# VH-VL binders against q0aze0: the designs that were tried, part 517

Target 1, 268 residues: q0aze0
Amino acid sequence: MKIILVNNRFKENTEKKAQEIAGQLSALNVEVIIDNGLDEPYAGTVDFIMVLGGDGTMLRAARRYGQRAIPVLGVNMGTVGFLSNIEINELAEYLPLILREEYSLEARMMLEVAVFQQQSLLTRVFCLNELLLRSNSPRMLSFALEISGQKLEPYRGDGLIVSTTTGSTAYSLSAGGPIADPQLDAFIVTPVASHIINKRPLVVSPEREISLHLLEEREAIIGIDGQIKMDFGAENRVLIKRAPHPLLMVNLKAKPFFTSIDRSLQRQ
Key: E = the ipSAE of ESMFold2; O = the ipSAE of OpenDDE; V2 = 0.75 times the mean of E and O plus 0.25 times the DockQ between their complexes.

## First folded at step 25 (VH-VL)

Design TC5 (framework fv_ragifilimab; at its last read DockQ between E and O 0.92; V2 from the best seeds 0.90)
Fold by ESMFold2, last read:
Structure TC5 (fold): chain C 268 residues (1-268), chain A 122 residues (1-122), chain B 113 residues (1-113)
Amino acid sequence: as target 1 above (268 residues)
Amino acid sequence: QVQLVQSGAEVKKPGASVKVSCKGSGYTFTNYWMYWVRQAPGQGLEWIGVINPESGGTKYNQKFKDRATMTVDKSISTAYMELSRLRSDDTAVYYCARGREHETYLGYFDIWGQGTLVTVSS
Amino acid sequence: DIVMTQSPDSLAVSLGERATINCKSSQSVLYEYDNKNYLTWYQQKPGQPPKLLIYWASYRESGVPDRFSGSGSGTDFTLTISSLQAEDVAVYHCQQYYSTPLTFGQGTKLEIK
């Protein structure tokens, strides 16, 4: 059995713990690949991914490995977030179940984000929480949103968030979007400081394609999962759709979403 | 182990073009953004542009947009930068560089090529 | 464009003493959503390409000696060499990657006094 251990060498200080766990797994004849975020993603076949840290480390793991249909377990090493399943001090207890593949999986929708420069694809990235379009100057943006070819009335404001249901508790919430059940597949489209009275958050079928572009020359930014930043100008557009594969999250320990929501949000 | 190896020095006349190559080895060529940067004698560093080797997508510094063309040949893990309508003030060392950040072109460079001196004079 | 200004242009420091190089950006290079400063330092010796020293303003690249450190936030950044060694004689460049065009400071030449 081959496992990737994902950690963040420079955030959450997980490096020493990852080495300790790798030693324990090696003693059980498990081959371990450590991914601390500095080198390219491991390209070989693996059976399981273990993420050591908080939601931010899970976001990176999801972008790197989420399209490979590999079970991913979040292991919390600090304050509880929305994406961890067990605590680090419980790992030894659950390790036999992991090795025997005795766990359930929860699918979490991901976004596929294609960024265009003029007429050409510049890059494609995946996203677990959200894409943020926002102004990078004191001036507000004027921008167009299209949903499966349907052109909505122009937006004017600071920007827009297109999130998954998993991302509903992240930036979308701060901008006034709803908390969504992460078991639903949907886009949540949340305006940021809109000056247009009837621009409310939209919940959109995951079968739709969402397109964004600026209607005036302005300096804007694309943010992805709060971790990836790009310029966005009048020469750009972005196309967002459901990624081909969901993130497959491992459930070993019950973590009821609705009964814990106030405590999880209070932590943040 | 990870290396960027550039083509050799070139001497050109004003009005000509130059095409500098940059071969990557020891890593997955398409996983990293490739940048081009130049340094005129006794001067600082100047960014020319960036290319995504997977998509072929490019962004250029506006200063070079009408004269620079960046391309890749994935089959031989090689990037190219061609600068046309050369002037004497294009005399510089031209570097390719690899970005550490995979998912964006807003990044810093962990590996640099050895540099290619391009001299433009008559 | 974000203009990067280094000071001083040239600096002479005795072996074993502390060297300090400043870099100032015309706009903040701190991104609020990840709380990172999009700033990097390079070392360049004569006839060689630049070499990565410090990224995200304060993180040392693998293999860079502990005497090198980066600090600062927003618009004001500092590279410090705590105890100058002979091999540290070079030109040092800062670079922002907050927005395109990617821009560099003009360079600071460090010499032994």
Scores: ipSAE 0.869, ipTM 0.925, lowest interface PAE 0.6, mean pLDDT 91
Fold by OpenDDE, last read:
Structure TC5 (fold): chain C 268 residues (1-268), chain A 122 residues (1-122), chain B 113 residues (1-113)
Amino acid sequence: as target 1 above (268 residues)
Amino acid sequence: QVQLVQSGAEVKKPGASVKVSCKGSGYTFTNYWMYWVRQAPGQGLEWIGVINPESGGTKYNQKFKDRATMTVDKSISTAYMELSRLRSDDTAVYYCARGREHETYLGYFDIWGQGTLVTVSS
Amino acid sequence: DIVMTQSPDSLAVSLGERATINCKSSQSVLYEYDNKNYLTWYQQKPGQPPKLLIYWASYRESGVPDRFSGSGSGTDFTLTISSLQAEDVAVYHCQQYYSTPLTFGQGTKLEIK
């Protein structure tokens, strides 16, 4: 077996833990690659990915490896989040199951985000949570939203979020989006400070495509998973569709989503 | 082992064009954004533009008013920067630089080429 | 455009003493969503390309001595060399990557007093 350990790029304790775990796994004749976030993703074939950290680390791992159809386990290291399945102190207990591949998988839809500069593709990114378009100033944006070729009325507001159901508990939630069952595949389109009073979020079929572009000569920002930042101007457009492959999240331990989210919301 | 190697020094007349090459090695060329930065003698650094080697997508500093053209040849892990309608104030050392961050062009540079001196004079 | 201004333009410091270089941005380079400062520092010696020292305002690049440190947030940033060594003589550049165009400070020349 070959395993990638992904740690938090900016937290030394997660890297140290990765090294420790790597040693343990090596002693069990498991080949280990550590991804500390400083280098390019490991290009070789692997059987399992273990993410050490919090939701942010998982999101990064998903963007780096999610398209490769590799089981990904979130191991929480003391942070509050929704994307980890077990705690770091539980790893020893569940390690035998991992090695025997005795676990279930949950497929989570990812976004394929294509950003264009004029008519040329600038970049394509797969992400687990959301794409955010937002004004770079207190002034509202005017932008066009198109769903499967259907042009909606121009949006005026601070921005817009296109989220997966997984991402529904992230920034979309704070913007007033619905909480969605992660087992459901759908886009959630959540307005951010729209000029339209009580503008409702849209739940959109994963079979559809979503496009965004500005209707004015202004600068905005594109955010991906709250970690990636890009400029967005009149010369840019974004195309969003369902990623070809879902993220395969490992379930070693029962973690009821709705109970967890309810508990989490009570703490806020 | 990771390095960027640029083409040699150039001497050009005003109005001419120059094309500088930058070959990457020791890493996956298409995984990193390639930036071009120049430095006039005794001056600071100036960003020219960035290219995504995988997609060929580019973003330029508007200051250059479409005088700069960035391209890549993925087959040989080489990036090119062509600057046209050269002026005397284009005299500078031109650098290619690899972006550390894979997912966005808003980044900083961890690997630099050795630089290419471009001299524009009558 | 975000204008980066370094201070001082030149600095002379004795060996073993602390060197401090400041960099100010015309607008904040702190991204509210990731709470990171899009600011980096480079070291450039004569005849050489710049070398990455600090990224995300405060993280030291691998291989960079511990005496180098970056601090600051928002619009004000500082590069500190706790104990100046002879090999630290160079021009230092700050750069923002918060938005395009990417911009640099004018550079600070650090010399031995």
Scores: ipSAE 0.929, ipTM 0.956, lowest interface PAE 0.5, mean pLDDT 95
ESMFold2, look of step 25: ipSAE 0.868; ipTM 0.925
ESMFold2 (binder alone), look of step 25: mean pLDDT 94; pTM 0.957
OpenDDE, look of step 25: ipSAE 0.918; ipTM 0.949
ESMFold2, fold request of step 26: ipSAE 0.865, 0.851, 0.868; ipTM 0.924, 0.917, 0.925
ESMFold2 (binder alone), fold request of step 26: mean pLDDT 94, 94, 94; pTM 0.960, 0.959, 0.959
OpenDDE, fold request of step 26: ipSAE 0.929, 0.929, 0.929; ipTM 0.955, 0.955, 0.955
ESMFold2, last read: ipSAE 0.868, 0.866; ipTM 0.925, 0.924
ESMFold2 (binder alone), last read: mean pLDDT 94, 94, 94; pTM 0.960, 0.958, 0.959
OpenDDE, last read: ipSAE 0.927, 0.929; ipTM 0.954, 0.955

Design TC6 (framework fv_ragifilimab; at its last look DockQ between E and O 0.94; V2 from the best seeds 0.90)
Fold by OpenDDE, look of step 25:
Structure TC6 (fold): chain C 268 residues (1-268), chain A 122 residues (1-122), chain B 113 residues (1-113)
Amino acid sequence: as target 1 above (268 residues)
Amino acid sequence: QVQLVQSGAEVKKPGASVKVSCKGSGYTFTNYWMHWVRQAPGQGLEWIGVINPDSGGTKYNQKFKDRATMTVDKSISTAYMELSRLRSDDTAVYYCARGRQHETYLGYFDLWGQGTLVTVSS
Amino acid sequence: DIVMTQSPDSLAVSLGERATINCKSSQSVLYEYDNKNYLTWYQQKPGQPPKLLIYWASYRESGVPDRFSGSGSGTDFTLTISSLQAEDVAVYHCQQYYSTPLTFGQGTKLEIK
């Protein structure tokens, strides 16, 4: 077996733990690659990804490896979040199951985000939570939203969030979006401080495509999962669709989503 | 070894064009944005533009948008920067630089080429 | 464009002493979405390309000596060399990557007094 340990380079505790776990796994004749986010994603074949840390680390792991259909286990290291399945102190208990591949998988829809400069593709990113379009100034944006070719009335406001159901408990929630069942595949389109008071979030079929572009010569910023930033202007366009592959999240321990919502949200 | 190797020094006349090459090795060429930065003698650094070697997408400094052309040949892990209508003030060392951020062109540079001196003189 | 201004233009510091270089951006390079400062520092020795020292304003690149540190947030940033060594003689550059065009400071020449 070959495992990638994903940790946060900015957190020494995760680095140390990654080394420790790597040693333990090596002693069990498991090949280990450590990914702290500084280098390019490991290109070789692997059997399992273990994410050490919080939701942010999971999001990074998802962007880096989600398209490869590899089981991904979130191992929480004392943080509050929604994306970890077990705690670090439980790892020893569940390690035999991991090594025997005795676990269930939960498929989580990801976004495919394509950013264009004029008609040319700048970049394509797969992400687990959301894309954020936001003004880079105190002034409101005017932007066009298209869903499956249907042009909606122009949006005016501070910005817009397009999130997965997984991302519904992230920034979208803070912006007034609905909490969505992670087992449901859907886009959640949440306005950020819309000029229209009654502008409501949209729940959109994952079969549809979402397009965004500015209607004015304003400066905006797009963000992805709270970790990736690009400036966004009139010359740019964003196309969002369901990623061709979901993230395969390992489920070793049952974590009832709805019964834990209040607890999790109260801690944030 | 991870490195960027650029083409040799160039001497050009005003009005001419120059094309500088930058070959990456030791890493996955298409995983990193390739930026171009120049430095006039005794001056600071100036960003010219960036290209995504994977998609071919480019973003230029508007100062150079009508004169600079960035391209890549993925098959040989090589990026190119062509600057046309050269002027004397284009005399500079031109660098290719790898952006560490994989997913965005907004990045800092963790790997640099050795630089290519381009001299524009009558 | 975000204008980056370094101060001073040149600095002479005795060996073993602290060197401080400042970098100011014309607008904030702090991104509220990720709460990170999009600021980096480079060291450039004569005849060589710049070398990455600090990224995200305060994180030291691997292999960079501990005497180098970055601090600041928003629009004001500082590169500090706690104890200047002979090998630290170079031009230092700050760079923002908050928005395009990416821009650099004018550079600060650090010499031994």
Scores: ipSAE 0.898, ipTM 0.944, lowest interface PAE 0.5, mean pLDDT 94
Fold by ESMFold2, look of step 25:
Structure TC6 (fold): chain C 268 residues (1-268), chain A 122 residues (1-122), chain B 113 residues (1-113)
Amino acid sequence: as target 1 above (268 residues)
Amino acid sequence: QVQLVQSGAEVKKPGASVKVSCKGSGYTFTNYWMHWVRQAPGQGLEWIGVINPDSGGTKYNQKFKDRATMTVDKSISTAYMELSRLRSDDTAVYYCARGRQHETYLGYFDLWGQGTLVTVSS
Amino acid sequence: DIVMTQSPDSLAVSLGERATINCKSSQSVLYEYDNKNYLTWYQQKPGQPPKLLIYWASYRESGVPDRFSGSGSGTDFTLTISSLQAEDVAVYHCQQYYSTPLTFGQGTKLEIK
């Protein structure tokens, strides 16, 4: 059995714990690949991905490995979030089930984000929580949103968030979007400080294609999962679709979303 | 052995073009943005642009967009930068550099080629 | 364009003493959503390409001696060499990666006094 163990190089406690766990797994004849975020993603075939840390580390794991249809387990190391399933002190208890592959999977929709320079593709990135378009100056943006070729009235404001239902409890929530059940597949489109009163958050079918571009020259950025930043100008366009594969999250311990919602938000 | 190896020094006359190559080895060439940076003798570093080796997509420093052309042949893990209409103030060492951040061109460089001196003189 | 200004242009420091190089950006390079400063420091010796020292303003690259440290946030940044060694004689560059074009400071020559 071959496992990727994802941690965060900048969090010393997770790096030390990752080495300890890798040693324990190796003693059980499990091959372990450590991904601390600095090197390129592991390219080979693996059976399981274990993420040590909070939601931020899970977001990176999802972007790197989510399209490979590999089970991903979130292991919390102190900061309670929305994407961990078990605590680090419970790992020994659940390890036999992991090794026997006795667990269920919960699918979480991801975004496929294509960024264009003029008419040419610059890059394609996957996203678990959200894409943010926002102004990078004191001036507001004027921008166009198209949904499956249907042009909405122009937006004016600080920007726009396109999130998954998983991302509904992240920046989308702070910008006034709804909390969504993560078992639903949908886009949630949330304006950021809109000066157009009738621009309400939209919940959009995951089958739609969402396109964004500026209507006038302004300094803007796009952000992906609050971790990946790019310039965005009048020469750019972004296209957002449902990703071909969802993130397959391992469920070892029941974690009821609705009864834990306020506690989880308070710990972010 | 992770490295970027560039083509050799060039001497050109004003008005000519130069094409510098940069071969990446020891890593997955298409996983990293490839940047081009130059340094005139005794001067600071100047960013020329970046190419995504997977898509071929490019962004240029506006100073160079009319004269610089970046391309990639990913079958041989090689990036190219061509600078046309050369002037004497284009005399510089030209570097390729690998951006560490995989998902964005807004990054810092953890691997540099050895540099290619381009001399533009009459 | 974000202009990066280093100070001083050159300095001479005795072996074993502290060297301090400053870098100021014309705009903040702090991205509020990840709370990271998009700034790095390079060391460059004659005839060589730059070598990565510090990234995200304060994180030391693997293999870089502990005497190198980076600090600062927003627009004002500092590279510190706590105890200068002979091998540290070089030109030091800061670089922002908050926005394109990516820009560098003009460089600071560090010499032994």
Scores: ipSAE 0.877, ipTM 0.928, lowest interface PAE 0.6, mean pLDDT 92
ESMFold2 (binder alone), look of step 25: mean pLDDT 94; pTM 0.962

Design TC7 (framework fv_ragifilimab; at its last look DockQ between E and O 0.94; V2 from the best seeds 0.88)
Fold by ESMFold2, look of step 25:
Structure TC7 (fold): chain C 268 residues (1-268), chain A 122 residues (1-122), chain B 113 residues (1-113)
Amino acid sequence: as target 1 above (268 residues)
Amino acid sequence: QVQLVQSGAEVKKPGASVKVSCKGSGYTFTNYWMHWVRQAPGQGLEWIGVINPDSGGTKYNQKFKDRATMTVDKSISTAYMELSRLRSDDTAVYYCARGRDHETYLGYFDLWGQGTLVTVSS
Amino acid sequence: DIVMTQSPDSLAVSLGERATINCKSSQSVLYEYDNKNYLTWYQQKPGQPPKLLIYWASYRESGVPDRFSGSGSGTDFTLTISSLQAEDVAVYHCQQYYSTPLTFGQGTKLEIK
């Protein structure tokens, strides 16, 4: 059995723990690849992905590996978030179940984001939480939103968030979007400081395609999962659709979403 | 070994073009943005632009947009930068550099080619 | 364009003493959503390409000696060499990657006094 062990290089205690866990797994004849975020994603086939850390480390793992349809387990090493399933001190208890593949999977929708410069594709990235379009100056943006070819009235304001339901508790929530059940597949489109009062958050079918571009020359940025940044100007546009594969999150321990909402949000 | 190896020095006349090559080895060439940076003698570093070797998409410093052309040949893990209508102030060492983050072109460079001296003189 | 200004342009420091190089950006390079400063330091020796020292303003690249450290946030950044050694003679560059075009400071030449 081959496992990727994902940690956050910038949190030193996760490096030490990752090495300890890799040693334990090796003693059980499990091959371990450590991904600390510094090098390129491991390209070979693996059976399982274990994420050591908080929601931020899970977001990077999802972008790197989420399209491979491989089980991903979040292991909490600190404050409780929305994307971990077990605590680090429980890993030894659950390890036999992991090795026997005795767990359930929860599918989480991801976004596929294509960024264009003029007529050319610059890059395509995947996203678990959200894409942010935001002004990079004191001036408001004027921008166009299309949903499956349907042009909405122009937007004016600081920007826009296109979120998954998993991302509904992240930046979308801070901008006034709804909390969504992560078992639903949907886009949540949340304006950021809109000067158009009838521009409310939209909940949109995951089968739609979403397009964004500026209507005036302005300095803007695109943010992805709060971790990936790009310039965005009048020469750019972005296309967003549901990614081909969901993230397959491992469920070993019950973690009820609705009873934990207030506690999890207070800790975010 | 992880390395970037560039083509050799060039001497050109004003008005000519130069094409510098950069071969990456020891890593997945298409996973990293490839940047081009130059350094005139005794001067600082100047960013020319970036290419996504996977998509072929490019982004140029506006100063060079009409004269620089970046391309890749994925089959031989090689990037190219061509600068046309050369002037004497284009005399510089030209570097290719690998951006660390494969998901964005806004990055820093953990791997540099050895540099290619281009001399433009009449 | 974000202008990067280093000071001093050149610096002479005795062996074993502290060297300090400053870099100032014309606008903030701190991205509020990841709380990271998009700033990097390079060392460049004669006839060689730049070598990565510090990324995200304060993180040391693997293999870089502990005497090198980076600090600062927003617009003001500092590279410190706590105890200068002979092999540290080089030109040092800061670079922002907050927005394109990517830009570098003019460089600081460090020499033994």
Scores: ipSAE 0.858, ipTM 0.919, lowest interface PAE 0.7, mean pLDDT 92
Fold by OpenDDE, look of step 25:
Structure TC7 (fold): chain C 268 residues (1-268), chain A 122 residues (1-122), chain B 113 residues (1-113)
Amino acid sequence: as target 1 above (268 residues)
Amino acid sequence: QVQLVQSGAEVKKPGASVKVSCKGSGYTFTNYWMHWVRQAPGQGLEWIGVINPDSGGTKYNQKFKDRATMTVDKSISTAYMELSRLRSDDTAVYYCARGRDHETYLGYFDLWGQGTLVTVSS
Amino acid sequence: DIVMTQSPDSLAVSLGERATINCKSSQSVLYEYDNKNYLTWYQQKPGQPPKLLIYWASYRESGVPDRFSGSGSGTDFTLTISSLQAEDVAVYHCQQYYSTPLTFGQGTKLEIK
């Protein structure tokens, strides 16, 4: 068995823990690769990914490895979040199950975000939570939203969030988006401080495609999972669709989503 | 060994074009944005543009948008930067530089080529 | 464009003494969502390309000696060499990567006094 340990290089405790766990796994004749985010994603074949840390680390891991259909386990290290399944102190207990591949998987839809420069593809990213388009100035943006070729009325506001159901409890929630069942595949399109008071979030089928572009010469920013930043101008276009592969999240421990919502949100 | 190796020095006349190559090795070429930066003698660094070696997508400094062309040949892990309509103030050392971040072109550079001196003189 | 201004243009410091280089951006390079400063420092020796020293304003690149440190936030940043060594003679550059075009300071030439 070959396992990738994903940690956060900026959190020393996760680095130390990764080394410790790597040692333990090696003693069990498990090959271990440590990914702290500094280098390129490991290109070799692996059987399992352990994410050591909070939701942020999971999001990064998802972007790096989600397209490879590898089981991903979130191991929380004392943070509050929605994406970890077990606690670090529980790892020893569940390790035998992991090694025997006795676990269930939960498929979480990811976004495929394509950013174009003029007519050329600039970059493509798979992400677990959301794409954010926001103004880079105190002024509101005017931008066009198209869903499956249907042109909506121009949006005017600070920005827009296109989120997965997984991401519904992230920035979309803060912007007034609905909380979505993570077992449901859907886009959540949440306006950010819309000039139209009654502009409501949209729940959109994952079979549809979402396109965004600016209607004016203004500078905007694209944010992905709250971690990746890119410029966005009039000559750019974003195309969002369901990623061809979901993130396969390992479920070792039952975590009732709806019963934990209040607790989780109260801690944030 | 992870490295970027650039083509040799060039001497050009005003109005001519120059094409500098940059070959990456020791890493996955398509996983890193490739930036081009130049440095005039005794001057600071100036960003020319960036290319996604995988998609071929480019973003240029507007100062060079009408004269600079960046391309890649993924099969040989090589990036190219062509600058046309050369003038004397284009005399500089041209560098290719790898962006550290994989997911965005907004980045800092952890790997540099050795530089290519381009001299433009009558 | 974000203009990066370094100070001083040149600096002479005695061996073993502290060297301080400042970099100011015309606008903030702090991203509010990740709370990171999109600022990096490079060292460039004669005839060589720049070498990465500091990224995200305060994180030292692997292999960079501990005497190098970066600090600051928003628009004002500082590179500090706590005890100047002979091999530290170089031109130092700050660079923002908050937005395109990516821009550099004009460089600071550090010499031994």
Scores: ipSAE 0.875, ipTM 0.934, lowest interface PAE 0.5, mean pLDDT 94
ESMFold2 (binder alone), look of step 25: mean pLDDT 94; pTM 0.961

